VH-VL binders against UPF0305 protein MTH_811. Designs and how they scored, part 3

Target 1, 155 residues: UPF0305 protein MTH_811, of Methanothermobacter thermautotrophicus (o26902)
Amino acid sequence: MKGSDALIMALRNMAATLGVYDLMEVRVFLERSCRFVQERYRAIYVDAYMSMVVDSVLDLKAGFSGTPEMDDARYSLRDALKRLDEINAPTIVGLTVLYRTYVKGEPLHPPGTPFPGGFEVEKKDGVHYCPVKDKQSDNPEALCDICIARQSPLP

## First folded at step 4 (VH-VL; framework fv_firastotug)

Design s33 (from f11 with light chain S32N)
Fold by ESMFold2-Fast, scan of step 4:
Structure s33 (fold): chain C 155 residues (1-155), chain A 123 residues (1-123), chain B 108 residues (1-108)
Amino acid sequence: as target 1 above (155 residues)
Amino acid sequence: EVQLVESGGGLVQPGGSLRLSCAASGYSISSGYYWSWIRQAPGKGLEWLARIYHSGSTYYSTSLKSRLTISRDNSKNTLYLQLNSLRAEDTAVYYCARHPSYYYDSSGLFDYWGQGTLVTVSS
Amino acid sequence: DIQLTQSPSSLSASVGDRVTITCRASQSVSSNYLAWYQQKPGKAPKLLIYGASSRATGIPSRFSGSGSGTDFTLTISSLQPEDFATYYCQQYGSSPLTFGQGTKVEIK
């Protein structure tokens, strides 16, 4: 088995352990965690995040057969696994981060995700940009260092 | 209901040390929340001191890093602040406070505060 | 470090008055990550406003926040007796987290 095939199999096995209850718990956690996010952004952010999580789980349960996009990842897979272990990440969070970053080559927050101040995650010339990546430098729980997105240039 | 209860305050001599505790109830400190210590000198404003994350990573105010240590004990569901080399200027009410978990947009906000514990530094 | 300066440091007003408190940052606050807290004597602070303009759950509509960049404002449209307190702005756009010096509102 090649390393990329091993990753896909591991993610499929993780996805197989997840059910509707796990998704409901993630949504409850997000709703509670976002209670201080400005109201006009909360529903859009939560729904976008949940759609991304659901899509990741369903893709893997359906036996995703694509080629992993590991070339642009900032962290090696080994370092990312160590990072997720350090923060004691739940299985569904770990699965989502690894799938988005190492398989899909997509950011943790989908393009179009709005943030306070009128900014949003966007894609330009094949590169994903996030308006808040650098502002998370003091938050060791933020997984921005694994995420493929780059800091948006300030207007 | 979420509660944070500080203890360990009191009178300490200049140059002395003191360890403050913050006991959490109604939730587990190991379950994905972040916590800070904040102080307020009598009649003065609020000053952020230190933050500890779920992973155990710690961050301190630049001016106080050498004299403060933040830590936690998950088995006791308790947050600690160690104060060393105390000066009269350290006389303050010390609060522990919770940050809304996970979400970066709110990680710098304080949603629940303890009642505070008074530390008095005098001879 | 971003320093926050509030103006005025204290004020006295009658019930029903419109009260305005300003908070000026020494450099731009990222993404409008500025909060306002209310603190009554002998009590811990209470979150009123976050993200410069969003009201926290349970906070009366007479409290509103506005501003961006370096200039922010907290407004109480019709002061009530229970609004006697000290108000603090706080930025969370960059580390370290910093607070303003506070504005004491005394009801005549």
Scores: ipSAE 0.013, ipTM 0.594, lowest interface PAE 8.2, mean pLDDT 79

Design s34 (from f11 with heavy chain H54R, light chain G51D)
Fold by ESMFold2-Fast, scan of step 4:
Structure s34 (fold): chain C 155 residues (1-155), chain A 123 residues (1-123), chain B 108 residues (1-108)
Amino acid sequence: as target 1 above (155 residues)
Amino acid sequence: EVQLVESGGGLVQPGGSLRLSCAASGYSISSGYYWSWIRQAPGKGLEWLARIYRSGSTYYSTSLKSRLTISRDNSKNTLYLQLNSLRAEDTAVYYCARHPSYYYDSSGLFDYWGQGTLVTVSS
Amino acid sequence: DIQLTQSPSSLSASVGDRVTITCRASQSVSSSYLAWYQQKPGKAPKLLIYDASSRATGIPSRFSGSGSGTDFTLTISSLQPEDFATYYCQQYGSSPLTFGQGTKVEIK
């Protein structure tokens, strides 16, 4: 079996064990983690992230079909797994990160996620752009290195 | 509930070394946060020294990098700062401080501080 | 490194006064990643404002922050007895993290 097919099966099996309780715990964790984010961005960010997590879990539970994408992320799948282990990522977070990066080929922050200054995660001509990727470069717990998004040109 | 308590300060001779400790309680230092040491000379402003992430990765002030080592012991829920080749100008109150876990933007913020420990470098 | 210069270095004020402190950066602070801290004698700093204008939990509404780019302001709309302290700005838009030199708010 190809590594990507094995990954999809592992993620599907993992998603089958997740329920609304796990999703609620992620929301509580995100709200606490974002407590210093400006109020107007915080609610939108949390809701956008939760929608992305929910969609990822539901897609996998419904039996994802399609062709896995090869990612343009800095990290190989092996290195991404090591990184998730190093930060002790919760199962549902790890599942979502791996699914979006290595199966869907989509960014970890969903498109439309707003950031201070009026910037957003966006997709143009097949490329995803994030306004804060470079800002996270000195944070070893940031998962931006495995994200497919490129740094937005900022003013 | 959340507390940081520094210890290990005191009088030390120029050229000497010392190790400061920061005991955390009410939460685990391995819980996805990261931590810094900041100092303040008597009557002066704040100066950031070093930070350590859960992964163990460390970052230092450029001017002090050669004389500082930041570390942690997860089993003791304690952070450390090793100071070497001490000089009179290193006399300061040394604080440990927590950075909140973030998935968005605010990587350099300090939400909890210890009470500080005084280091005096004098012959 | 981004250098932060606070103005004034000290001021004298009375209870009920409006106090304004400015923080000027030597380079543009990305995404307005600027915080303000309050420090009372013998105590550790306390976070007041983050992301230039957001109040930290439990901070009274009389404290407000504003600004972007290189110019930032902390305002105390009606000074209370417990507000006599030293105030510091701090940027986290780039490494290394840097603080302003501080502004001491003294009783007149």
Scores: ipSAE 0.012, ipTM 0.561, lowest interface PAE 8.8, mean pLDDT 79

Design s37 (from f11 with heavy chain Y34F)
Fold by ESMFold2-Fast, scan of step 4:
Structure s37 (fold): chain C 155 residues (1-155), chain A 123 residues (1-123), chain B 108 residues (1-108)
Amino acid sequence: as target 1 above (155 residues)
Amino acid sequence: EVQLVESGGGLVQPGGSLRLSCAASGYSISSGYFWSWIRQAPGKGLEWLARIYHSGSTYYSTSLKSRLTISRDNSKNTLYLQLNSLRAEDTAVYYCARHPSYYYDSSGLFDYWGQGTLVTVSS
Amino acid sequence: DIQLTQSPSSLSASVGDRVTITCRASQSVSSSYLAWYQQKPGKAPKLLIYGASSRATGIPSRFSGSGSGTDFTLTISSLQPEDFATYYCQQYGSSPLTFGQGTKVEIK
């Protein structure tokens, strides 16, 4: 499916309010949050996530040059907005989640994001897979329910 | 520097109730971290009791859910554990502990612990 | 719930000995989300190892962890006087969080 013009315009307006300090705050938070992630994965994970956030913000600030590619997520857009409000998500997080899921049809952790055990987020036959989606099931504030990725089959 | 200081322990009669406090400094308890209460009976191992998330969502050990309540007061930067209908087997040192983060599933680790407060249940 | 069983429950060792402690899970611990803690009498536990094999900051190199799936091991390559303590494994791969029963390392 294709994304709506109204959604894209709202996301562009949100992006216009964001600056370098918002991006720096996300990086600081991710670095603290990944303190006990195995050393070899920590820097790569943080950098991959930040690149995705930066790309989302910059693409929207530039007016969104791509063709919308809607994907059917577990949550409807209305339910996703309610979820983000319930957890008091920062504007930059909300923007990134909505843009990736409902406009781009891409997972919240970009393809190639590495996780312990040598697994990574990957796309096979049109489906995105994440190795840690099920591990977030005990976290009520995780956004995995909005994410399009499915749990990776572990061989 | 993160510090957790437990208080409120002491001698309690069976059937009584007690509220333990955990005062946090060096960070805000509303800042996006998780907190747990863990206990250890004399000469025994560690037992997880309850966890509160920054959203206010709470989770409890199934065996103790009916007798424990975890809560917080953001204005006082303090975590609480209410113990009701106390029994002799609740005699233990009670710890509060911080989880580092919910991202990348490191939320189950305990990176900072308080010193613990002793609760003795006897007549 | 994932149950963790440590072996041995206690051991006696001398300074300079290699000590090995095993932790076995009742079902697979995903992504090797297993930690080891050290507890000395009268003190709170201290994180030693996370992610099965990563040492926490400030932890001496004589402590090492290994394993995956259901079998995990903590090794102390050359026991020091300050290492006499009780050691606990903990899984954080699924809820509820669970600990092993502990292994007491006593002076011989």
Scores: ipSAE 0.024, ipTM 0.613, lowest interface PAE 7.1, mean pLDDT 79

Design s38 (from f11 with heavy chain Y53W)
Fold by ESMFold2-Fast, scan of step 4:
Structure s38 (fold): chain C 155 residues (1-155), chain A 123 residues (1-123), chain B 108 residues (1-108)
Amino acid sequence: as target 1 above (155 residues)
Amino acid sequence: EVQLVESGGGLVQPGGSLRLSCAASGYSISSGYYWSWIRQAPGKGLEWLARIWHSGSTYYSTSLKSRLTISRDNSKNTLYLQLNSLRAEDTAVYYCARHPSYYYDSSGLFDYWGQGTLVTVSS
Amino acid sequence: DIQLTQSPSSLSASVGDRVTITCRASQSVSSSYLAWYQQKPGKAPKLLIYGASSRATGIPSRFSGSGSGTDFTLTISSLQPEDFATYYCQQYGSSPLTFGQGTKVEIK
């Protein structure tokens, strides 16, 4: 079995333990944690993150059958698993991070996610860019080091 | 109601050490929020000292990191700041404060503060 | 490190006055990540404004913030008795976190 097949099976098993209540709890947490995010961006951030989480869980619950993008991952799966364990990440967060990074090859914030200053997450010439990746370099909880996105050239 | 109560301040002699406590009530410090210590010398402005994440990772002001240790005890719902090699310029009110979220847009803000505890370093 | 300088350092005002406090940064503050705090004697600071212009929950509409880059302003449109305090700006656009020296608003 390829490592990618084993990962997908593990993620499907994780997703099977998650229900609508877990998704609701994540939304409540995000709304509370974003209460001091500039109000014009707050709903957009919460909705973007929730869409990513919901899509990840539902895809895995439905029995994902697409092609893994393992070759696009910059951060090693082994190191990512260790990192998630070190911060005691909730199952739903760990599942979302691993699925988007190692199965989908997509950033942790979807393309089009806006940030203060008029910048947004974008995909250009096959590469994902995030305007705030470097701003989180001193935050051990940010998980930006796992994310496939690169720092935007003009953030 | 969310409350932070600092204790352990008082009069200390130069060269000594002191451990400050910050008891949290109305919520759990293991809830995933982050915590800092900030000080304010009499009649002066605010100075950030140290931060601890819920995972236990610690960060310090570069100028003070050799003399400070931030820690926590989740079972007692309490944060600590250890101060070593005390100097007269360490005389200040010391506050513990909460950061509102994991999110970078608000991770540098302080939404709840304790009442502060006075540390006086004098012979 | 970004140094924040407030002006004036102190001012005297009467109830009903319009009060303006400025905060100037030594370098551009990324994404307008600038906050304002109010501190009354013997009390801890209280968050008033974040993101340069957003009011924190429960903060009266007479408080407003504006600015970007290196120049920021806090305005109190009609000073109330409970507003006599020291006000601090804080940037959180870069590490380390830094505060202004404070502006004391005293009763005339």
Scores: ipSAE 0.091, ipTM 0.654, lowest interface PAE 6.3, mean pLDDT 81

Design s39 (from f11 with light chain Y92W)
Fold by ESMFold2-Fast, scan of step 4:
Structure s39 (fold): chain C 155 residues (1-155), chain A 123 residues (1-123), chain B 108 residues (1-108)
Amino acid sequence: as target 1 above (155 residues)
Amino acid sequence: EVQLVESGGGLVQPGGSLRLSCAASGYSISSGYYWSWIRQAPGKGLEWLARIYHSGSTYYSTSLKSRLTISRDNSKNTLYLQLNSLRAEDTAVYYCARHPSYYYDSSGLFDYWGQGTLVTVSS
Amino acid sequence: DIQLTQSPSSLSASVGDRVTITCRASQSVSSSYLAWYQQKPGKAPKLLIYGASSRATGIPSRFSGSGSGTDFTLTISSLQPEDFATYYCQQWGSSPLTFGQGTKVEIK
């Protein structure tokens, strides 16, 4: 079996273990975590992130069968799995990170997600850019290293 | 309710070492938040010293890194700061403070502070 | 390191006065990474304002923040007895995080 086929099957199995309580826990965590985010960005950010998580789980539960983008990921799957294990990531977080990065080839925050300073995640010339990736370098718990997005040239 | 309580301060002699404790209550220090030590010399401003993350990774003020060790004991829900080779200039109130683990890089913000413990370095 | 310089270093004011404190950064700081703290004598600092202009929960409406780039301002529209304290600005847009030197608001 090819590694990409094995990854999709593993993610589908992970998705099968997830229910409404897992999704509710993520929303509660995000709302609490964003309490110091400027009000104009808070709701849009939380809703965008939750939509991405829900779409990931439901897509896999519905039997996603597309071609994985594994070969385009700059952060290796081995290192990503080690990273998720080191931080004891919940199943829903691990599933979302692995699915977005290695199957969809999409950033952890969808294009259009706003960030402080009036910048947002954008796709330009086939490359995804995030304005805050480098600013998370001091946070070893951030999953930005796994994310496919590159630091925006002018954050 | 979240509380941070520092202890271990007092009068110490130059050249000695000191170990400060910060007991957390109302939440687990292994919960995904991360924490700093900050000090304030009498009548002066705030100076960041060290930070420890949930993962155990540590970061230090460049000017003080050779004399500081930040650590934690998850079973006691307590943070520690070890300060070596004490000088008169280390006289200060020492605070522990929590950083929220937030998106939008709110990681530099302090949402809860301890009451502080006074360290006086004098012969 | 980004240096934050507060002005004035101290001021004397009466209850009911409008108080303005400025914080000037040596380099541009996104407003999203600028906060203000209040510290009363013998107490730990308390978060007042985050993101340059957003009041923390429970902070009275007389406190407001503004600014962008290198210039930030904290305003107290009508000073109350409990507002006599030292105020600090803080940035974390560039590592290491830094604080201003503080502005002491004293009774006239």
Scores: ipSAE 0.079, ipTM 0.653, lowest interface PAE 5.8, mean pLDDT 81

Design s40 (from f11 with light chain L97Y)
Fold by ESMFold2-Fast, scan of step 4:
Structure s40 (fold): chain C 155 residues (1-155), chain A 123 residues (1-123), chain B 108 residues (1-108)
Amino acid sequence: as target 1 above (155 residues)
Amino acid sequence: EVQLVESGGGLVQPGGSLRLSCAASGYSISSGYYWSWIRQAPGKGLEWLARIYHSGSTYYSTSLKSRLTISRDNSKNTLYLQLNSLRAEDTAVYYCARHPSYYYDSSGLFDYWGQGTLVTVSS
Amino acid sequence: DIQLTQSPSSLSASVGDRVTITCRASQSVSSSYLAWYQQKPGKAPKLLIYGASSRATGIPSRFSGSGSGTDFTLTISSLQPEDFATYYCQQYGSSPYTFGQGTKVEIK
């Protein structure tokens, strides 16, 4: 079995344990967490994140009929699993991170996710960029190190 | 909804130690938000001291790192600040405060504060 | 560390007055990471403004913030009796988080 196939099977088993209640808990948590984010960014950020989470779970529940793509991640799967364990990540968070990074080759925040200052996650010449990756370097719970996105060249 | 109640302050002699407590209610300290200790000397401004994340990871003001220990007891839903080698300059009201979210741009804000507990360091 | 200096350190005003408080940073601070707090004697600070210009929930519209770079301003458009307090700016763009020395708004 290819490594990607084994990972997809594990993620499908994780997805099978998740229901609507788990998705609702994530939305409630995000809405509460973003209370002090400027209103113009809050709704877009929450909706973008929830769409990404929902799509990940539903894709895996449906068996993932797409073609797995190897990502540009600089972080090993083993280290990512250890990292998720260290922060006691909920199953839905771990599933989403692993699926997007190691199966889809997509950033944890989808392209177009806005951040204050007019910056957003973007894809240029096959490379994903995030405006806040380096700013999270001091946060021990940040999952940015796992993410395939590179720091945007901010002025 | 959210309440923070500090205790443990009082008069201590220079060179002594003191452990402050912050009892939280209306939320669990073991999941979700981050928490800080902040102090305010009489008639002076606010000074951030230390932060603890829901996972137990800790961060300290570089000027005070060697004398401070922030910790928690999840079973009691309580945060602690241990201060060692107390000096006259440590005389202040000590507050515990909650950070509102994991979103980077709001992680340094303090949305709920306790009422504070006074620590007086005097010979 | 980023030092924040407030001006004036104190001011006297009457109910209905427009009050302006300035906060100057020793280094550039993104407007996304500048907050203002209100503190009444014997009480804990209360968050008023975050992201330089966004009012926290429940804060009256007479409070407004503005600024960018190193210069930030808190304005109270029509001072009310409950607004006599000390006001602090805070940057949260870099660790350690730092506060201004405070501006006391006193009854004239």
Scores: ipSAE 0.088, ipTM 0.650, lowest interface PAE 6.2, mean pLDDT 81

Design s48 (from f11 with heavy chain S106T L109Y)
Fold by ESMFold2-Fast, scan of step 4:
Structure s48 (fold): chain C 155 residues (1-155), chain A 123 residues (1-123), chain B 108 residues (1-108)
Amino acid sequence: as target 1 above (155 residues)
Amino acid sequence: EVQLVESGGGLVQPGGSLRLSCAASGYSISSGYYWSWIRQAPGKGLEWLARIYHSGSTYYSTSLKSRLTISRDNSKNTLYLQLNSLRAEDTAVYYCARHPSYYYDTSGYFDYWGQGTLVTVSS
Amino acid sequence: DIQLTQSPSSLSASVGDRVTITCRASQSVSSSYLAWYQQKPGKAPKLLIYGASSRATGIPSRFSGSGSGTDFTLTISSLQPEDFATYYCQQYGSSPLTFGQGTKVEIK
């Protein structure tokens, strides 16, 4: 079978094992990771990320039928799987990353995701831009090399 | 409360090695936070030396990379810094400090600092 | 490496004064990832501000930060006796992490 078909089947099988407690686990993790951030920013970020995760899981449970936008030339699936394993990513996070990057062709953080300093993820002329992609270049746990977004131009 | 306590400082000879410890309490160093070592020469500013992530990955100041090793022992909840080939200019107070983290973004600021340990490199 | 230059290097002030310290970066700091610290003699630095403008937990409202790109400011709206200290800016927009040279706020 084609790589994209195999990936979709694997992601569907992973999604089928996930329940409300897995969603609660990722929410707790995100809230803990953001606990030193101002309440307004933290709440918006967590809710936006959780909505994206929920949508990804529900799409897969319902049986995604769209055309996959795999970009194996730029983002090796094998390298992505190795990286997710290296950081001990929760299953639901791994599923969401693989689904958005290799099936949907969408960034890991939706447009409008806010970051400290007043910046946010934006889409311009068909390209997604993230304000922190280059900031994460020396962070071995960042998933930015799997993400389709490009670094936002700085004024 | 979160506390970091450095130890291992004192008078050391030029050409020797320095091994510092940073004991963490009030939280677990294996719980998804990141840690750095920073130094400050007497009367001077702050200089970042090295950081270690909860995954064990390490990063170093380019000017000191060949002389530095940062490590940790999760079972002892302790961080370490090894500095080799000591010189007079390594005389400084050495701090360990914690970085907050986000899953999507590793913050590079320091929310908790140890009290520091003084290292004097002199013959 | 991004170099941070603070102005002034030292200043004399009285209790009740408004104190302004600037931090200038040699190149743009991504996402306004800039922090401010307070350090008293013989003590470790204490986080005041992160992300250019967010106060750390427990920091009094008289401390505020602003700025973006290459120009950042720390303001103390009404200086208190416990505020006489050295202040440092630090960028975390790129590696290596770098600090300003410090600004000493001393009693007039």
Scores: ipSAE 0.006, ipTM 0.557, lowest interface PAE 9.6, mean pLDDT 80

Design s5 (from f11 with heavy chain D105Y)
Fold by ESMFold2-Fast, scan of step 4:
Parts: sequence; C-alpha cells; structure tokens
Structure s5 (fold): chain C 155 residues (1-155), chain A 123 residues (1-123), chain B 108 residues (1-108)
Amino acid sequence: as target 1 above (155 residues)
Amino acid sequence: EVQLVESGGGLVQPGGSLRLSCAASGYSISSGYYWSWIRQAPGKGLEWLARIYHSGSTYYSTSLKSRLTISRDNSKNTLYLQLNSLRAEDTAVYYCARHPSYYYYSSGLFDYWGQGTLVTVSS
Amino acid sequence: DIQLTQSPSSLSASVGDRVTITCRASQSVSSSYLAWYQQKPGKAPKLLIYGASSRATGIPSRFSGSGSGTDFTLTISSLQPEDFATYYCQQYGSSPLTFGQGTKVEIK
C-alpha cells in the first residue's frame, strides 16, 4: 500500500540525482573490473549490465508507475536496504538492485547472460536461475542474496 | 600505473605483534576494488590471509582470524595488516594484492601484487 | 574448501621443450575460474592465465591454459630461458580462495 508508493517515489528521487557522470563512472569501473573475464563473455556481460542500468534509470526518470513485486522477492525490502547500506553501495547500484528486484521482479543479470564454462542465466517455468549464485554466498560485494534468481540445478 | 609497496617487516620476537602497511599509488583504494594480504613462507607456497572490500567488509582465514586484523585508511590510500601473538611459523614474505571486482560477483584473481616485505619471527 | 594439487611438484627441462603442468581440484571449479601465476625467485607472482584459458595482457603466446571441472593444464609450447620459474594454479570459483602447492620448472 503506502510502502509500495514510497518505494517508487524513493527510486524516482534517486534517479533524478543521477546524470551522465554516474553512468560513465559505472561503465569505466565495469570495463576495468571485467578486463579479466574471457573476452568473448566480457563484451556481452558489460553491454548487458550497462543496458540494464541505463534502462532502469531512464524508466524511473520517465515516471514508471508499475506495482512493486515485493511479495515475490526472496529477500525482504528491509533486509535488502540493510545489505546495500552494509556494503556502502553507490546510489546507481542501489537503485538498479531495488528497481529490478522489487518493481520489475527480474534478476540482476538478465536472462541469457553467459558465464565462463558454458553456463548462462536462464528462465525455466517462471523461475530465474543463475549458475553462480551460491558460489558468491560469502562474497560481501555480491548482491546475490537480494537477487530473485535461484541457483541453477545443474553445475 | 598501479603500484603497491609493502613496509613494516623485519625481525620480531615470538609473542610480539606486527603491523604491515601497503601504500597504493596510481589508483584510489576507495574506487570499488578490493584487496588481500597473502604470505609465503621461505621455500613454500602461497597462503591467503585476509581480504577487505571497498565497502570496508572484511573476511579472514579461519585458522588466523583471532590473530589478524585487516584495515584501510582511504585518506592515506593505504592498507594495513595487524598480526598478534607471533610464532616462528609466521615467518614469511607478506604481500598485498589487488583483486578486480564485479558488481554482482567477485573476481578472486590477483592482478597486481606488491613487492613483498619479509617478516622473520625469531628470538 | 577446494584443494588444488599440482603435478609434477618439480621438473627439469631444456630450452625449446614443451612443458605441461597439471592442476587437479578436489571439487568442481565453477565457471572455470582458475588462474595460473609465474613466480621467479625474490619476486611477487605474475598473472599468466585467467578463466582457465585466457592469457593476461602481455603474456607470450607460448603460454596456454585448458581444462574445466576438476582438471586443468598449463602448457608452455617452447620453453625459453626466462621461463624457468615456479608456477601456481589458483581457483576463484568459490570461497575461500585456494592455491596449488606449486610446480618448479628447473633448467636441465
């Protein structure tokens, strides 16, 4: 009810503070961070991530008014906010995570995102699966615990 | 050009403490990367000790957690490792090293290493 | 924890030889997140290979990596004088990060 309206308004306010410099900083950081991902996967990963970030910011700047999917999330909104605070997440990262998880009901990596070893993010029978979710459980920089995707049943 | 320079090594007595520093240059420690300390005993292999993320979150080797503290000072662009209750078995070259990182999963490989600083624990 | 065992622990070789080093994991390494490092006496390790098979920037083409799951290999196709060193594998597919015990490549 009130909480869902407050979330959308908060995300719109976050998006309003973001400009081209924030997007450039994310891209520069992501390019440098991904330089050791195999080249074939790196380009696809970076482009997919940046498209997702840009789309999230632009949707919110344009006044997206969808219904938040908080009840479908594996992680509560309160716990997600605490998690983002614990890792001191940048505004653009926090916005993207909250928008994808609690408004769109979509995983942080889009379906079809490939990972080295021949694995990719998949959607099967209405459920999103990620090949590396459980492998990141002890990494404080990973936001997999907030993500709606489940660990893939196959290695 | 990324450089890491360790300091603070030397001869230390058993039961004492050490505080190692790792001065970073060519990039900002607060820029979203994360960092580890790794040691190597003379003639032996590499042992990971501790990791600190840009957010300040820390993770330690289970066997050494009670004796280790990893920290950073963003204003000095410097990483630190404190090790207490030193034993002869702590004699090693200590390295700091950088990890590339990803927003939704970590890369655990090491892309830049410091020169290393030798710590000798002996009476 | 994933334990990495390298084979052999030491080998002697001549310039021009093909050298093969194996790294075996006690459990499957996810996403082939396996790296190889070169270490020369008195120096820090240097990244050679990441993601099992990708060469790091500036690494000569004679170095190649392969493998997946639990079995990984580093190959030097034609050994050069500067390649005499100790080589380490490292997995980063899961925590904690672990290294192999090392393989020393010595001049014959």
Scores: ipSAE 0.024, ipTM 0.599, lowest interface PAE 7.5, mean pLDDT 80

Design s53 (from f11 with heavy chain S106W)
Fold by ESMFold2-Fast, scan of step 4:
Formats: sequence, C-alpha cells, structure tokens
Structure s53 (fold): chain C 155 residues (1-155), chain A 123 residues (1-123), chain B 108 residues (1-108)
Amino acid sequence: as target 1 above (155 residues)
Amino acid sequence: EVQLVESGGGLVQPGGSLRLSCAASGYSISSGYYWSWIRQAPGKGLEWLARIYHSGSTYYSTSLKSRLTISRDNSKNTLYLQLNSLRAEDTAVYYCARHPSYYYDWSGLFDYWGQGTLVTVSS
Amino acid sequence: DIQLTQSPSSLSASVGDRVTITCRASQSVSSSYLAWYQQKPGKAPKLLIYGASSRATGIPSRFSGSGSGTDFTLTISSLQPEDFATYYCQQYGSSPLTFGQGTKVEIK
C-alpha cells in the first residue's frame, strides 16, 4: 500500500466521526485565528472557510476516489502533522488542511476569497496566489506554511 | 482610491510645538491597516518617525520618542503627529503613509503616501 | 538600528545605459525584507521592489532587485528618460524602519 492510499483511508475514517459540534469548534478556531481581520471582511472570510471545510468533509464521507497530489505540496506531510499538533488544531481543521493540500492540491482559502484592500486569492497559469501569505509568517496560528499558495504581487 | 492629504506645516520658531494632520479619503483609518509618519530634510533621505496600529498601539523612532506623539481621530478619519521642542534640524517635508499589512507588527512597506507638508523651523 | 548605505550617492547616465545601485546593511536584514523606492522632485516615493527581488505591480521589467543578508542591488537594465530620479533602499526586517541615504540618477 502506498502512503497516499493510507492517507486517504485515514482521512475518510476521520470524516466519518465528524458532526455538527465539530463545526462549532472550527468556527471558534477561525475567530481566534482572524481576530485582527477587519469586521466587514471577517464574516465573508469565515463563511468561505466554513463552506470549504463542509465541502471537504462531505467529499470524504462520499468516498473520494481521486488521485492524491502530494507532489504539489511544499511542506512534507510529517512537518504538516507536527505543525497542526503545535497549534493544537481541531481534528476537523487538520482533516481539511491535509485533504486540500495533499489530496486535492488546492489552497486553504478558495480562489476568490476576499481580503482587505480589494485583494483576493487567485489562480493564474496553474499557480495559486494569496495576498496575505507573507504577512502571516509570524502568526503562530497561521497554516500558511502548509498551504500551496504563493504570495501575490504587491500592491 | 485611497488619498492622504497632510496639513499643518509652515514656518515655526525654535522651542515651539507643531501638530500635523493627515486626512484620509477613500478608506477608513479604523479598518485595520497601519499608518506612519516619515520626514525628509532638504537634500537628505527619508526618516521614519512613528507608527500607529489598528489596535491603537504606537511606536516611535528611538531618537525622537520623547518629542513625538502620534494619534488618530476615527470620526474625522484623520491621523495626527505632534512634535514638541522644535529645533532647526526638524525642518523637513513630513509625509503620512499607509502600511499594507493588518497582520504583521513589523511589516514596513508603504503602499500609499500623502503629498507631504513642509515644516520650516527658523527664528 | 540597521543602517543602510547606498553607493554611489550620485551617478550620471545616458538613456539606454545599464545602471546598478548597491545598498549595504550594517546588520543582516531578516527574511530579505528590503524594498526599493523611486522619488522624483516634489513627489512622494513610489514602491519599485519589495522582498529584495519582487517587482511591484505595474513596474517595468527593466527594474530588478537582488541580494540577501547585508548586500543588495537594484539594476535598471536600459535606462529610460522617465527613470532619472533618486532611488532609496529601505529595510523592514526590524524596528525602527530605516532608509538608505539615496542615489541620484542624473542625465549625463
């Protein structure tokens, strides 16, 4: 069995245990992580992230059968697991991060996610760009190091 | 479109105090960006003076900390810089400028600048 | 405080010339948080390069930056009439924010 098969199996098993109360835990984690985000953007940001989390859990519960994209990940799976433990991430956050990064090859914030100043996550020529990746490098709760997105050009 | 307009400059005498204003438009200063004051003496380079964060926290250059106060009035969408005990070497063009970061304490890029206001300290 | 020293302080050049400006820091600049600005007489500075080598949006490809640690360089590969200006480096890796003394690029 290849490591990618083991990862998918583990993520499916984790998804099977998740329910509505786990979503409450995610929202608390997100509010803490984006405490400095301007109020008008916070709700849009949180809702976009919650939709992405729900979609990830539903995909896994439905028995995802796609091909993992581990080769696109900047961060090793081992280091990602260590990082999630360091920030005491909820199980559902960890599942979502691992699924999007190592199975789907997609950024942690979907393309079109808005940020203050009129910037948004975008995909150009097969590469995902995020306007705030560099600004998060010293945020101890940020998961940007795991994310496949690259910093967008300023300004 | 973000615009910053400085005012309050002019001719002032040594030993006096000065309050500069920076009126922001096209953007709310309470929205979580950081703001700085920077000056430039005639024929010389740029010198960072003070920064105020969206949280209200303030930071100052080490050499000028005792003479500077940076503040804001959210209802007027305006930033202020007060400089006390003016000396001839305080003669400069004073700029207000916006930092594009709302997450990082030491992000120091400036994406928008005002036109500057000239302060001349002379007797 | 990190002191930035630019060289040369001034230079004369002709349209089409390759211009190189250096910026040296008294201490290592963390994460290559080094920017370059262009300033024309009577105007506020304009951001050209950030993170030592990333070009700001709308800045022509003839402008490029390189370097790390204490040694940084701004290059203009083919000088244009609108490029005659004063150029400043700035570090934002530590507080207080500091700028170089500037390099004036004048018509030869």
Scores: ipSAE 0.000, ipTM 0.456, lowest interface PAE 13.2, mean pLDDT 78

